# Ledger of designs, part 45: VH-VL binders against p53630

Target 1, 237 residues: p53630
Amino acid sequence: MNSKSQQQEQQPIVFVTGTDTDVGKTFVSTLLVHKWKAAYWKPVQTGIESDQGDSETLKNFKIAASTWQPPIFTPTYALQKPLSPLQAMEYEPNVDIRLLDFVVPEEWSAENPLVVEGAGGVCVPITRKLEITTDLIKHLIETSGHPVYVVVVARSGLGTLNHTLLTWNHLCDNGLRSHLFGVILNGEPNEGNVQALKKFGVNIMAQVAQCTTAHDQDMELHELPSVESLMTQQDVE
Key: E = the ipSAE of ESMFold2; O = the ipSAE of OpenDDE; V2 = 0.75 times the mean of E and O plus 0.25 times the DockQ between their complexes.

## First folded at step 19 (VH-VL; framework fv_guselkumab)

Design t1 (at its last read DockQ between E and O 0.75; V2 from the best seeds 0.85)
Fold by ESMFold2, fold request of step 21:
Structure t1 (fold): chain C 237 residues (1-237), chain A 120 residues (1-120), chain B 111 residues (1-111)
Amino acid sequence: as target 1 above (237 residues)
Amino acid sequence: EVQLVQSGAEVKKPGESLKISCKGSGYSFTSYWIGWVRQMPGKGLEWMGIIYPGDDETRYSPSFQGQVTISADKSISTAYLQWSSLKASDTAMYYCARLGKWDDWLFDYWGQGTLVTVSS
Amino acid sequence: QSVLTQPPSVSGAPGQRVTISCTGSSSNIGAGYDVFWYQQLPGTAPKLLIYGNSNRPSGVPDRFSGSKSGTSASLAITGLQSEDEADYYCQSYDSYLSGSVFGGGTKLTVL
């Protein structure tokens, strides 16, 4: 009944980042967590003075086809103001975020994938040393002891070609090309943008939107790629 | 060792209320969905509803929504199925079953069943 | 109302092989949702027999096997024994009903 009791597989960490704040990272993370039966960790949560945070949003999103109840790990840092982590620390001067503090939760059994959701986009500043989300990804690659991959969430609408290419190229220029699973476009379908991004060599792994009916949401979840298929794509040049 | 132990058989009249129980042991009760399945005399299995005792999230089959109430008391590791007003057509065997953690909608362990007879 | 169609009965002699079919549609088995099988011995509760289309829980003999193709699934029982006489149910998820669906059940008679 526990499919993991029959498997011996190094389980990946999948970092969900975005082209910007509010592009749908939490919605996409929720879909991936249910598709992959993954655990979830938001290492840095800001804005908690008025918002219960992305972990609670993910916990409360229901998909009828899924009875998966993800392990949800406590943020390493939870800050009050709805600002970048760096700026939020100005209002909580006793907090000093350091990359070494981001240790994969010991509670993660590593019997399933771990989805890690970043704050904002790839260049969002996190520490007083001006380390950014990309540096957090590299830190996890270097210290976690697990394979680490990256998913980029982008809106599907106007302006996405520019924002997606900037984010994609930034990650590639930082030595992360071999870690990129691809881009998930969130919002109303736009085949023109999909084809344009593909011409630049961007891997579009899915096009999603928050659905009106349970049936459509179930089918959207079902059509997402498995984590295993994405890992084999990285081995094929 | 996972066990689901149900309350005993019931003989009731139409219009009476009833609450039957299912006590789970040998596992973390709050970490698994538990559901109720009806089997009418000589018939097959019908899913009624499921509850996650960790947060009381409840889902009902459309055929049973509004007809029964599913609840849990995590302090005693017990799930319940209840009717406010029984009908003769409620005569059936009722099973509780636990959902597997790694397989969506898998009923991996079953209780022994509670026979409910509703007659005048 | 059985969304998954099973034959009402099947029979075989001891030592023979039988199969039990489970036919669904594009919103359940055909969509790729897993098929589970349950055995209900006379006078007892159902017991999980096959999960994830073809996996056997501990204690289920390897003469029970499951498979899935297209919109249908099949349970095969080889080396029939008298103890296999039971009702067998398939189950899957249906995306239009937003819930679990069971087949109508198949009574297996041995001898």
Scores: ipSAE 0.849, ipTM 0.926, lowest interface PAE 0.5, mean pLDDT 92
Fold by OpenDDE, fold request of step 21:
Structure t1 (fold): chain C 237 residues (1-237), chain A 120 residues (1-120), chain B 111 residues (1-111)
Amino acid sequence: as target 1 above (237 residues)
Amino acid sequence: EVQLVQSGAEVKKPGESLKISCKGSGYSFTSYWIGWVRQMPGKGLEWMGIIYPGDDETRYSPSFQGQVTISADKSISTAYLQWSSLKASDTAMYYCARLGKWDDWLFDYWGQGTLVTVSS
Amino acid sequence: QSVLTQPPSVSGAPGQRVTISCTGSSSNIGAGYDVFWYQQLPGTAPKLLIYGNSNRPSGVPDRFSGSKSGTSASLAITGLQSEDEADYYCQSYDSYLSGSVFGGGTKLTVL
């Protein structure tokens, strides 16, 4: 018996989305995977013609304090062009992404949380029917049989207020308020933006940044909230 | 039952090379880290390094970096600790230990130890 | 010399309670990293005694308990028995060393 055996019987799926592309979703997902001893799944990967993929990035990101070896599951779709899934499919006429195709990997033993990384932001189209990331989240809520939560990754700097609030409100307006763990701000610390977002009712989970030293990275990882604490918080709200 | 069985005691001279082994059984060998811990005579435990046989990722203690080489052969569920040139100061008991999966840096199972004696 | 500091020795009579301290710093125990305890009987390999600061693996009697506060951890043994005579080591992670660190070990003598 170990610490993980003391966790809730029903492990959560945590969907990591962002306010935009290149906001640090993969980085944040990596931290969460290690913090929570979670498995990782990116359902849709684009840009495989020029990029190793986020799964490999996550796998190769080493944290000294962590001896966790994350189970990484293969993307359901891997597209060539570094574009949104919809745009990338224009170059692959035989690929037709459907929400029904996204089934939680069978290899996931459900003994630990599953971190799911989305492509781009919440309004990124992922199907030819113009279904968006939000629809994928809803699909997982409806079909996975597990508690599903959402983490929003946003930049910490200038401009993030508008993007974060739009994203947050979008998710709330789409009935996902009770599923929102919070926002993780990625970049240089910005207490002003943190306070501003909180005034709007946005839960700020953490501020993170890529560290230059192993020590700082270890400390940053340790300061992240546990998945249990986040789940408890949701039950109160 | 999880077991780590180490190779037998070694008596060597300074300058000689040595490779000792640790064979794991009763679990998925490629799914757990294996670490090496030194215990000098009458002294405490010292972490040397760890290896993940699944992909051969290796981490060393700064004190042992470049002093030893840790490797693994997953085909026979065996981890190794080797010296290119032994010193008298390498005389010690060497333990291999498995790292637990859910607790970072936890050594949950230990081998019986390999005594290495280096003397001229 | 060890990153974690333990008393070199402790002693107690059968049935008594003994405590072994493990003092760290802000880069290990004080940083919030878990403390583990190992028992090493004479002439044997170490055995896991406590994990996650206060958890006992299967087979470890409830006479053994672990705790952590601030930069220190403690192992308590109640109802001391002759078979408890051994060396005890605390272990944690140190963020400056980027690796596992052990205490110097404590020899427990049952009088």
Scores: ipSAE 0.912, ipTM 0.954, lowest interface PAE 0.5, mean pLDDT 95
ESMFold2, look of step 19: ipSAE 0.828; ipTM 0.918
ESMFold2 (binder alone), look of step 19: mean pLDDT 92; pTM 0.935
OpenDDE, look of step 19: ipSAE 0.895; ipTM 0.946
ESMFold2, look of step 20: ipSAE 0.812; ipTM 0.914
ESMFold2 (binder alone), look of step 20: mean pLDDT 92; pTM 0.934
OpenDDE, look of step 20: ipSAE 0.880; ipTM 0.939
ESMFold2, fold request of step 21: ipSAE 0.839, 0.826; ipTM 0.923, 0.917
ESMFold2 (binder alone), fold request of step 21: mean pLDDT 92, 92, 92; pTM 0.937, 0.934, 0.926
OpenDDE, fold request of step 21: ipSAE 0.911, 0.907; ipTM 0.954, 0.952
ESMFold2, last read: ipSAE 0.836, 0.845, 0.831; ipTM 0.922, 0.922, 0.916
ESMFold2 (binder alone), last read: mean pLDDT 92, 92, 92; pTM 0.935, 0.938, 0.935
OpenDDE, last read: ipSAE 0.910, 0.909, 0.909; ipTM 0.954, 0.953, 0.953

Design t2 (at its last look DockQ between E and O 0.73; V2 from the best seeds 0.80)
Fold by OpenDDE, look of step 19:
Structure t2 (fold): chain C 237 residues (1-237), chain A 120 residues (1-120), chain B 111 residues (1-111)
Amino acid sequence: as target 1 above (237 residues)
Amino acid sequence: EVQLVQSGAEVKKPGESLKISCKGSGYSFTSYWIGWVRQMPGKGLEWMGIIWPGDDETRYSPSFQGQVTISADKSISTAYLQWSSLKASDTAMYYCARLGKWDDWLFDYWGQGTLVTVSS
Amino acid sequence: QSVLTQPPSVSGAPGQRVTISCTGSSSNIGAGYDVFWYQQLPGTAPKLLIYGNSNRPSGVPDRFSGSKSGTSASLAITGLQSEDEADYYCQSYDSYLSGSVFGGGTKLTVL
C-alpha cells in the first residue's frame, strides 16, 4: 500500500529538453525521475563510441534520500559519434531515423510518469528530413494517448536569458504553450535571471545545481515540485 | 501474500562468523529493496542497511558500514546478513524488512526476526 | 541515542485518547521527509501502522491517526483498547546521516 497507488489519473509523459547541449538535461531528468518515481527513456542516444550514455549515467546517479529504482528503457536509436543525430547519421549510412519509429516503450506500464530526455535543444535535427526535437514532442502528443508536457532545462548563469527566451518562445510559437510545465535553471542560483525570465511570462519551476554533498542533493530533490501540482497548474491556465 | 521468512535463532561465541537469511515470497523479489534492522535486547530499532537484489546495490548505515555484509541471492529470493567475527555486543534481534515501492524508506513488510546470541 | 525523540512511555485507560510525540530536526522531519509509524506487540516483529505521515494501511483501525508539523510528528490513538498495548516507533529519513532513522520507541500501557 503506497500513497501514490491511489492516483487514478492517467500518468503523464514529460519531455525534458534544453537550451543547448551540456546544460544538465540528464542531471535534471535524474532528479525528476526520482522525485516523481518515474520511468526514463532517451529515444536517441549519440556518442556511444566515447560515452556510456545518458541512461547509464542516470542509472548510476544515486540520491540517498531516494530508494526509487527507475525503469530505464533502451534508446530507439544509439549512434556512435558524439554529434547531433543528423550529423551522427552521416557516419552510419544504414541508419535512417524517422519520427514514426518513436513509439512509447511497451515496457512502460503507465503506472508511473515517463520522463523522456531529448537530444540537445529544441531545434536539433533528428531526421534526414530535417525534423527537429519539437517535431518529436508533437509526435508524442499526437500518438502516445497520454498527456504530454515539456520541461526546459537552461543554465542559471549569465547569458542564459537569450537562449532560454528563444527556446521558450519557439515552443510557444509551435503551439506547445499549454504543454509547458516550465523551466528548470541549472547552476549557481541567479535570482536576477529568474526575475527577468518571469517578466517575459516564463514559468520557472526550480533552480537546481549539482551538489557536492549528499545532504544538499537530498534537500534539492525535496524542493522540486510534484508532478501533480504541475498538472493542476496547467489546468487552471 | 507478501511474506518474509527469516532463518532460525543462532547461538555463537565471540570471534565466530555468522550468516543469517531472509526469504521473500508473494512478490517480485528483484523489484524491492530488502533492509536489515537491529534491535538489541530491550532497546529500539536501528537501521543497518538495504540491498536491491536486482543488481546488488547496497547502502549501509554509517554505524554498520564495514561491520556487516549484506548480500542477496535472487535465484532463491533470499537476502543475507553476515558477520566475519561476532562480538558479544552483536547480541540482538535482527529483522529483515521490505521497502515500499512508492514511499522512500518505508518498511512495509517485516520478517519474524532472527535472534542472535553471542556469549563466551 | 535515537535521532528522533519519543517519550519512553505513555499510558491511558480503555476508551481514552493517547498521543505519542516524535520530535526530529531540520535534517529529517523538519526537512519535509515523511514520517512512518510502526507498532510492535510484545514478542513480535514491528508492523507498519502509518505511512506518509497520516495514511493507514489496510487493516489498521481508524482509531490510529498520524500527523506532522514542523519538526515533529504525532501518533494519536482514540478509543484505547487493551490490544493497543505495545511499543510504537516513529521513523523517517535524515539527510545528514543519509539513511533511515528511528525514534527511541514508546511503550504504551493500557491501564
Scores: ipSAE 0.901, ipTM 0.950, lowest interface PAE 0.5, mean pLDDT 95
Fold by ESMFold2, look of step 19:
Structure t2 (fold): chain C 237 residues (1-237), chain A 120 residues (1-120), chain B 111 residues (1-111)
Amino acid sequence: as target 1 above (237 residues)
Amino acid sequence: EVQLVQSGAEVKKPGESLKISCKGSGYSFTSYWIGWVRQMPGKGLEWMGIIWPGDDETRYSPSFQGQVTISADKSISTAYLQWSSLKASDTAMYYCARLGKWDDWLFDYWGQGTLVTVSS
Amino acid sequence: QSVLTQPPSVSGAPGQRVTISCTGSSSNIGAGYDVFWYQQLPGTAPKLLIYGNSNRPSGVPDRFSGSKSGTSASLAITGLQSEDEADYYCQSYDSYLSGSVFGGGTKLTVL
């Protein structure tokens, strides 16, 4: 009955970022969308000259155990070249990306979580002012009116320790520690890397790989943590 | 009030074609799966397939893949189950049912059923 | 692969408690997938009775309850009434078949 409880802040926004491009952000986003029965938004898509983009990839990925049909929202910006948003704007002079343009889609009913997929890694430049993915995350925290959390997607293989720690520490150093759900490792299981990251205090949410059989994919989806359990772990106040 | 209203009973001969219908009302038809479930005389329930009327995505039970066609006409909020050539073993009650939004594979509202009788 | 097994029939007197079992396998109920229950009164369509293992939709009396343990689920009906005479079906998802499976059904007779 509190006047502030009438706001629709309870449903979280979960920003999926990565240690690099091509680490599997869209695959992981797809799993999370089906596990959490979430909506999906890719705020800025590049490379549309050669493909239909990550929203279409997510739409077409079938998971037999799931009958969830996610609301998929149109990117705020879609650019032609397969480059960072900053660089892609060099080829589209009429496009001027501003952080203020990134407003959570009005069509999101807020009955369910919203998964937001970032472009590239946490330091990827988005605007001509050299604002980066981390600045977009902060913008959503400040303006959305919803709890905002972050998931980091990283490769499971050799070399990931450095890139994952750099990404994790960057986010913590930017005041986002209380927003971090953790890291999802994507690729063939690598217990050595998992244990090493855990020793550094990195929260490993899951280890996933794109599976060939529907049965294995169903099992992988089932084993992912619920959004509610992750929110509880963050000691929400 | 969510309602699913099915077409009337059918009496057919083997080899004939048939298309039965299920009209949904009281909800956003294009935002929920519609499924078809068969109940043979004296037997239990078997899911046949589901369709998402928003984009016509279909999924079929392996037992029914290639045996029936599931389709929808979203302009009139109607789903269809269709046979190109009926067999006597197709004699059954056929239900349409809406899937729940928040529970995977939950059949939350059911039509009244369409009895299909296939005999010589 | 696995099929959900229910007893073909159960019976009880008015006011009694009965339980209808639904036995699956490691690829369905045992994998942790939800169990749903449907009531089919004579001459009528199935109606949702229990969802998410134990939740009752609005309008379903609290004398109906569901539970799940291991590879099996159970529907309990207390305070039996003549109107409860019906067929009851359980349902779950099966990861090997990549689809939904129903139990064979249980006819409840109220004596």
Scores: ipSAE 0.750, ipTM 0.889, lowest interface PAE 0.8, mean pLDDT 91
ESMFold2 (binder alone), look of step 19: mean pLDDT 93; pTM 0.941

Design t3 (at its last look DockQ between E and O 0.64; V2 from the best seeds 0.80)
Fold by ESMFold2, look of step 19:
Formats: structure tokens, C-alpha cells, sequence
Structure t3 (fold): chain C 237 residues (1-237), chain A 120 residues (1-120), chain B 111 residues (1-111)
């Protein structure tokens, strides 16, 4: 028996992280949720004093081709200040985020993939023990009982070569290369940056942008890879 | 058993208002889109609009935007199609249909239809 | 004028096989959107017959089958029976219209 059969039929968890805050993680998560008919979970939401949050943004985004209504799970933690979770806890001292608190929502039926959106980038501090987003990904790998994969969202333009390579190399150096689906570039298409990143061995899954017409947005959604094809790529010997 | 039961046939005059209903049972009403589909006499099917009763999100076909109002009352598991001023050209059979959860735009269960006749 | 083109009618003798075509374009079937089929018996509501191009809901006999290729889809009915006499509609999503579309319908007559 050369393959483990237990994981091949379980629905995956796909963790969406980014090269930085505001690179389009929520927009990309929305596209993936509709493409894969996935559920959505933002485990830690900050900035709720002034923002409805990423779960509501995802809920309100309309894609004409899709009638999928995703299950959207409540954040395990929601903090007031628009800061990293660690820093936001300075303003809410009764909150003590622990990695063990991040249990995959029981309401997730596991009939479909779960898209999990991280806060900020891969090194964003989450707990007072200085555990970072990468540690949360590892925690889900160890405790969820599901296959876990990672998608990195990056800007398509200015600065992306540096930021993407730093993020990609960090994840690989942390033992997550076999979990990486790849990078989605968000913004105006830039084929030069795509080819440059490919030369460094970065897997570019897609180039996306928020479109002004429903037709163009539908076509962009349609062209995204299926989760099954991405899982097949990761299982190649 | 999933069922969609529509209100009875209507005979109206041009200019009159009308609200027809579609009651869903046998499933979680707020968890599925309900759509309305018109079939003019001797013609095919055309979707008019859809509503998600869980949050009242509504989408209209461009041909029907501004011509009808689609609504839902989740407390009684009922969707509605309304005209403020009927035209003779509104004479048709009107079906409600539920959208499937796992297939975009799939009309998986249909009501029996409501015949609307508009004549002077 | 239907976005999805179906023949207005087809006919066949009991026990025979017929096919009903559904021809679309690059903005619907040709873009890869699924095709659904509905049967409408005389005086009744439409009923789902085929979803996801080729899948049969529970209770639909295997003499009904669907397929899709390129910009077209086809419904095949084998072993024709008198109760198959109905109108048949295909449906797909059309990205240029940002909405779902039905074919014009095909009246099947069993001779």
C-alpha cells in the first residue's frame, strides 16, 4: 500500500494568506468560495470598531454566475482595533488568544472545502506567546483531521517580486512546501512579473482582478482552477 | 418531501395590481433561492428573477427589472411575485422553482404554476 | 429568438431512440457552463430531468441520457413510450447576459 487512503476523500481546508495586509485576500477568498462552493471562516478579525469585517464583505460580494450561498462561520476572535491580533489585545486585556482555541467550526459539514482567511501576512503575530499566522496553519494541519493547503495572495504589480519571494521562501523554510497550492496575483495583469516569479520556482495559480462588468467577473471566476486539480498537482511524485 | 404550492389562477384587467404566492415546505426555506419563471401561452420558459429568503438578496432578469417585484416572508415560508400595474402581455403561466444548492442556477423543484389572465 | 437553439419538434415510434439537440455559443455551453434538461408533460409544470450535463435525479429512468460537447448538448431518449410525449427544455448560464437561459423547447411526439 503506497498511498494513504484516509485523506484522499476528505474535503480540504485551504488557508488563504497574503504577502501583506490589503493585498486582496478577501476578494480572492470570495472567488475561491464561489468557484469551489466552499464554506468560509476568518478565525481572527480585527478592526471591528470601524469595519463590518471580511466575513460580511465576502457575504455581500455578488457574482452573477454563482448562486452559491456559502456557510460563513463566526470568527473565533473579533477585536476592536485595526491592528495585528497581538497588538489589538493590548486594548482588550481580557482577551487571551490561544492557538488551541482555533477549532474548525463544528457547523462545517465537510461536504465541501473550507476556505480559511488569515489576518495579514504569514508572520503576523496572533498570540501573546508570539505565535504567528504560520503557526496557526501548522496547528490546523496537526489538529483538524483534514488535508490543509495554502494559497498566497500577492499584488500583481509594484513590489510583488520581493514580497512574494519572501513569503514563499518563508513558507517553504517552515516545512509547508508540500501544502502550497501556489500564488494568486491580484491586480492589473503583469505577465512580466508572472514569468519572473515562475523562474524562481513560484507556482502561479492565477491572475485575478476585480472587474467592473459582471461578464468579465464571471469569466474570471470560471477560469480559476478547481480544488481537485490543485490537489492532484500536490500529489504528483 | 420538497413541495412548492402556488396560489390559484387569476383573471385581471389591465392596470390592476396582483400578488401571487409560492409556499415552500419539506426543506429549510431560508437556505435555498426561489426563482420565478414565466411561460407565455404556447411559448417556452424564461426566468424572471430569484430571491434568497435568508437575507432577501434579489436578482432580476434584465427583461423584468422594474416590471415586477419579488419578495419573501420567511416566517410563513412563502415567496411572492407582484405587479403594480398589469398589462395584457402579462397573460402567462408563472412558475416558482427552487434553486439547487450545489449547482448554480439549477431549478430542481417546481411549483404547479399560477395562470394569470389579463384581459379588458 | 432563443439563445439556446432546439429543434421545434421531433418524433419517433414507440421503442425507438430520439435525440434532442441544444445548440449554444461561446458565452454559455461553449464557455463550459453546465446544461440542465427539463421535461414538461402537457398541462403540467416542468420537471428536472438531467443536471450537470449528464446526471439523472432519482426517479428518472436510465433511458434518458444527456451529453455535452463544444457549444452543444444533447438529450437522448431510448425505448420511447407514449408517456414521453412532452416538451423538453435545455438550460445553461450565459455570461454575456449575466443570467440563465432556456432553449426554445422541443415538442416530442410519439407516433
Amino acid sequence: as target 1 above (237 residues)
Amino acid sequence: EVQLVQSGAEVKKPGESLKISCKGSGYSFTSYWIGWVRQMPGKGLEWMGIIYPGDDETRYSPSFQGQVTISADKSISTAYLQWSSLKASDTAMYYCARLGKWDDWLFDYWGQGTLVTVSS
Amino acid sequence: QSVLTQPPSVSGAPGQRVTISCTGSSSNIGAGYDVFWYQQLPGTAPKLLIYGNSNRPSGVPDRFSGSKSGTSASLAITGLQSEDEADYYCQSYDSSLSGSVFGGGTKLTVL
Scores: ipSAE 0.830, ipTM 0.920, lowest interface PAE 0.6, mean pLDDT 92
Fold by OpenDDE, look of step 19:
Structure t3 (fold): chain C 237 residues (1-237), chain A 120 residues (1-120), chain B 111 residues (1-111)
Amino acid sequence: as target 1 above (237 residues)
Amino acid sequence: EVQLVQSGAEVKKPGESLKISCKGSGYSFTSYWIGWVRQMPGKGLEWMGIIYPGDDETRYSPSFQGQVTISADKSISTAYLQWSSLKASDTAMYYCARLGKWDDWLFDYWGQGTLVTVSS
Amino acid sequence: QSVLTQPPSVSGAPGQRVTISCTGSSSNIGAGYDVFWYQQLPGTAPKLLIYGNSNRPSGVPDRFSGSKSGTSASLAITGLQSEDEADYYCQSYDSSLSGSVFGGGTKLTVL
């Protein structure tokens, strides 16, 4: 028997988005996957001509405190150019990404949470119809049959307030307020920004940093909230 | 039923090489870590290392890094612990154990142990 | 020289309550990592007794209970029976060592 056997029968899908393309979504997704013993899926991967892909990065990211081996599902689309999906498709005329193409992988047993990593920020176009990441989140909410939640990854340092608030408000204005777990700030700790964001009603889940010792990484993993606690918090709000 | 069956007792001399085995059954062998734990005579348990047979990722205790080699053959659901050159101080009981899937570093099932005796 | 510290021995009479302590530090138990307990009967392999600080696997009697507080954990055995005579080990993860750590073990004698 395992302690995880006490988890809820219906496991959540947690969509990880960000304020920008290089805010550390993959790193944060990795931490969450290990913390929650979750599976991982990046529906759209770009830049495969020059990058190994975020799935491989996640797979190769070792956390000493964790013995979890995450199930990693193949991207629905993998594009060559390191651009937004829309722009990347300009170089691949035979590829036509549609929201209906994004179906939760059948390999997901739903025994554990599914972490879904988005491409770029919430307003990144992913289809030729100019549908954006927010539309993909809504699609999963409508079609997956599972509770769907959103985590926003943002930088911790200077300049993050504007981008974080714009992203947060965008999601709220699009009817996703009740689906927001919170924001994870990635970078050097910045209590000033944390307090500022909280004044605007933003839930700060955690502060993490990539450039840490193995010990620090282990500690950061341990300090992340459980998915159960986050779900419980949502029920109260 | 999950079972780990280890190879039989070994009597060796200093300087000799040795490879002992642990065969798993009753579960997906490539989906769980297998670890090795040493217990010297009359002493406590010491973690040595772990291997994930799915991709052969291996992690060692600092105390055993470079002292032993852990490997696996997933085709026959078997993990191995080996020495290139045994020392008298390697005399101990060696256990293999499966790590639980949902709890980090939990040893949920254990082999019966392999006694290794090294004497001149 | 175990990272986790246990008393080398404890004893009790049948029917009594005994407690085995496991003292760690800020890099293991104190950091919030789970504690596991194993029972090793004489001449046998260790067996999982407690996982996740306080959970019992199937087949483990409710006489056995685990708890954790601060930098320490504890195994309690109520209604002590002769069959409980064994060595008991606590185990956790240590971030400073980046690996599993065991206690030194406690020999329980039933008088």
Scores: ipSAE 0.869, ipTM 0.934, lowest interface PAE 0.6, mean pLDDT 94
ESMFold2 (binder alone), look of step 19: mean pLDDT 92; pTM 0.931

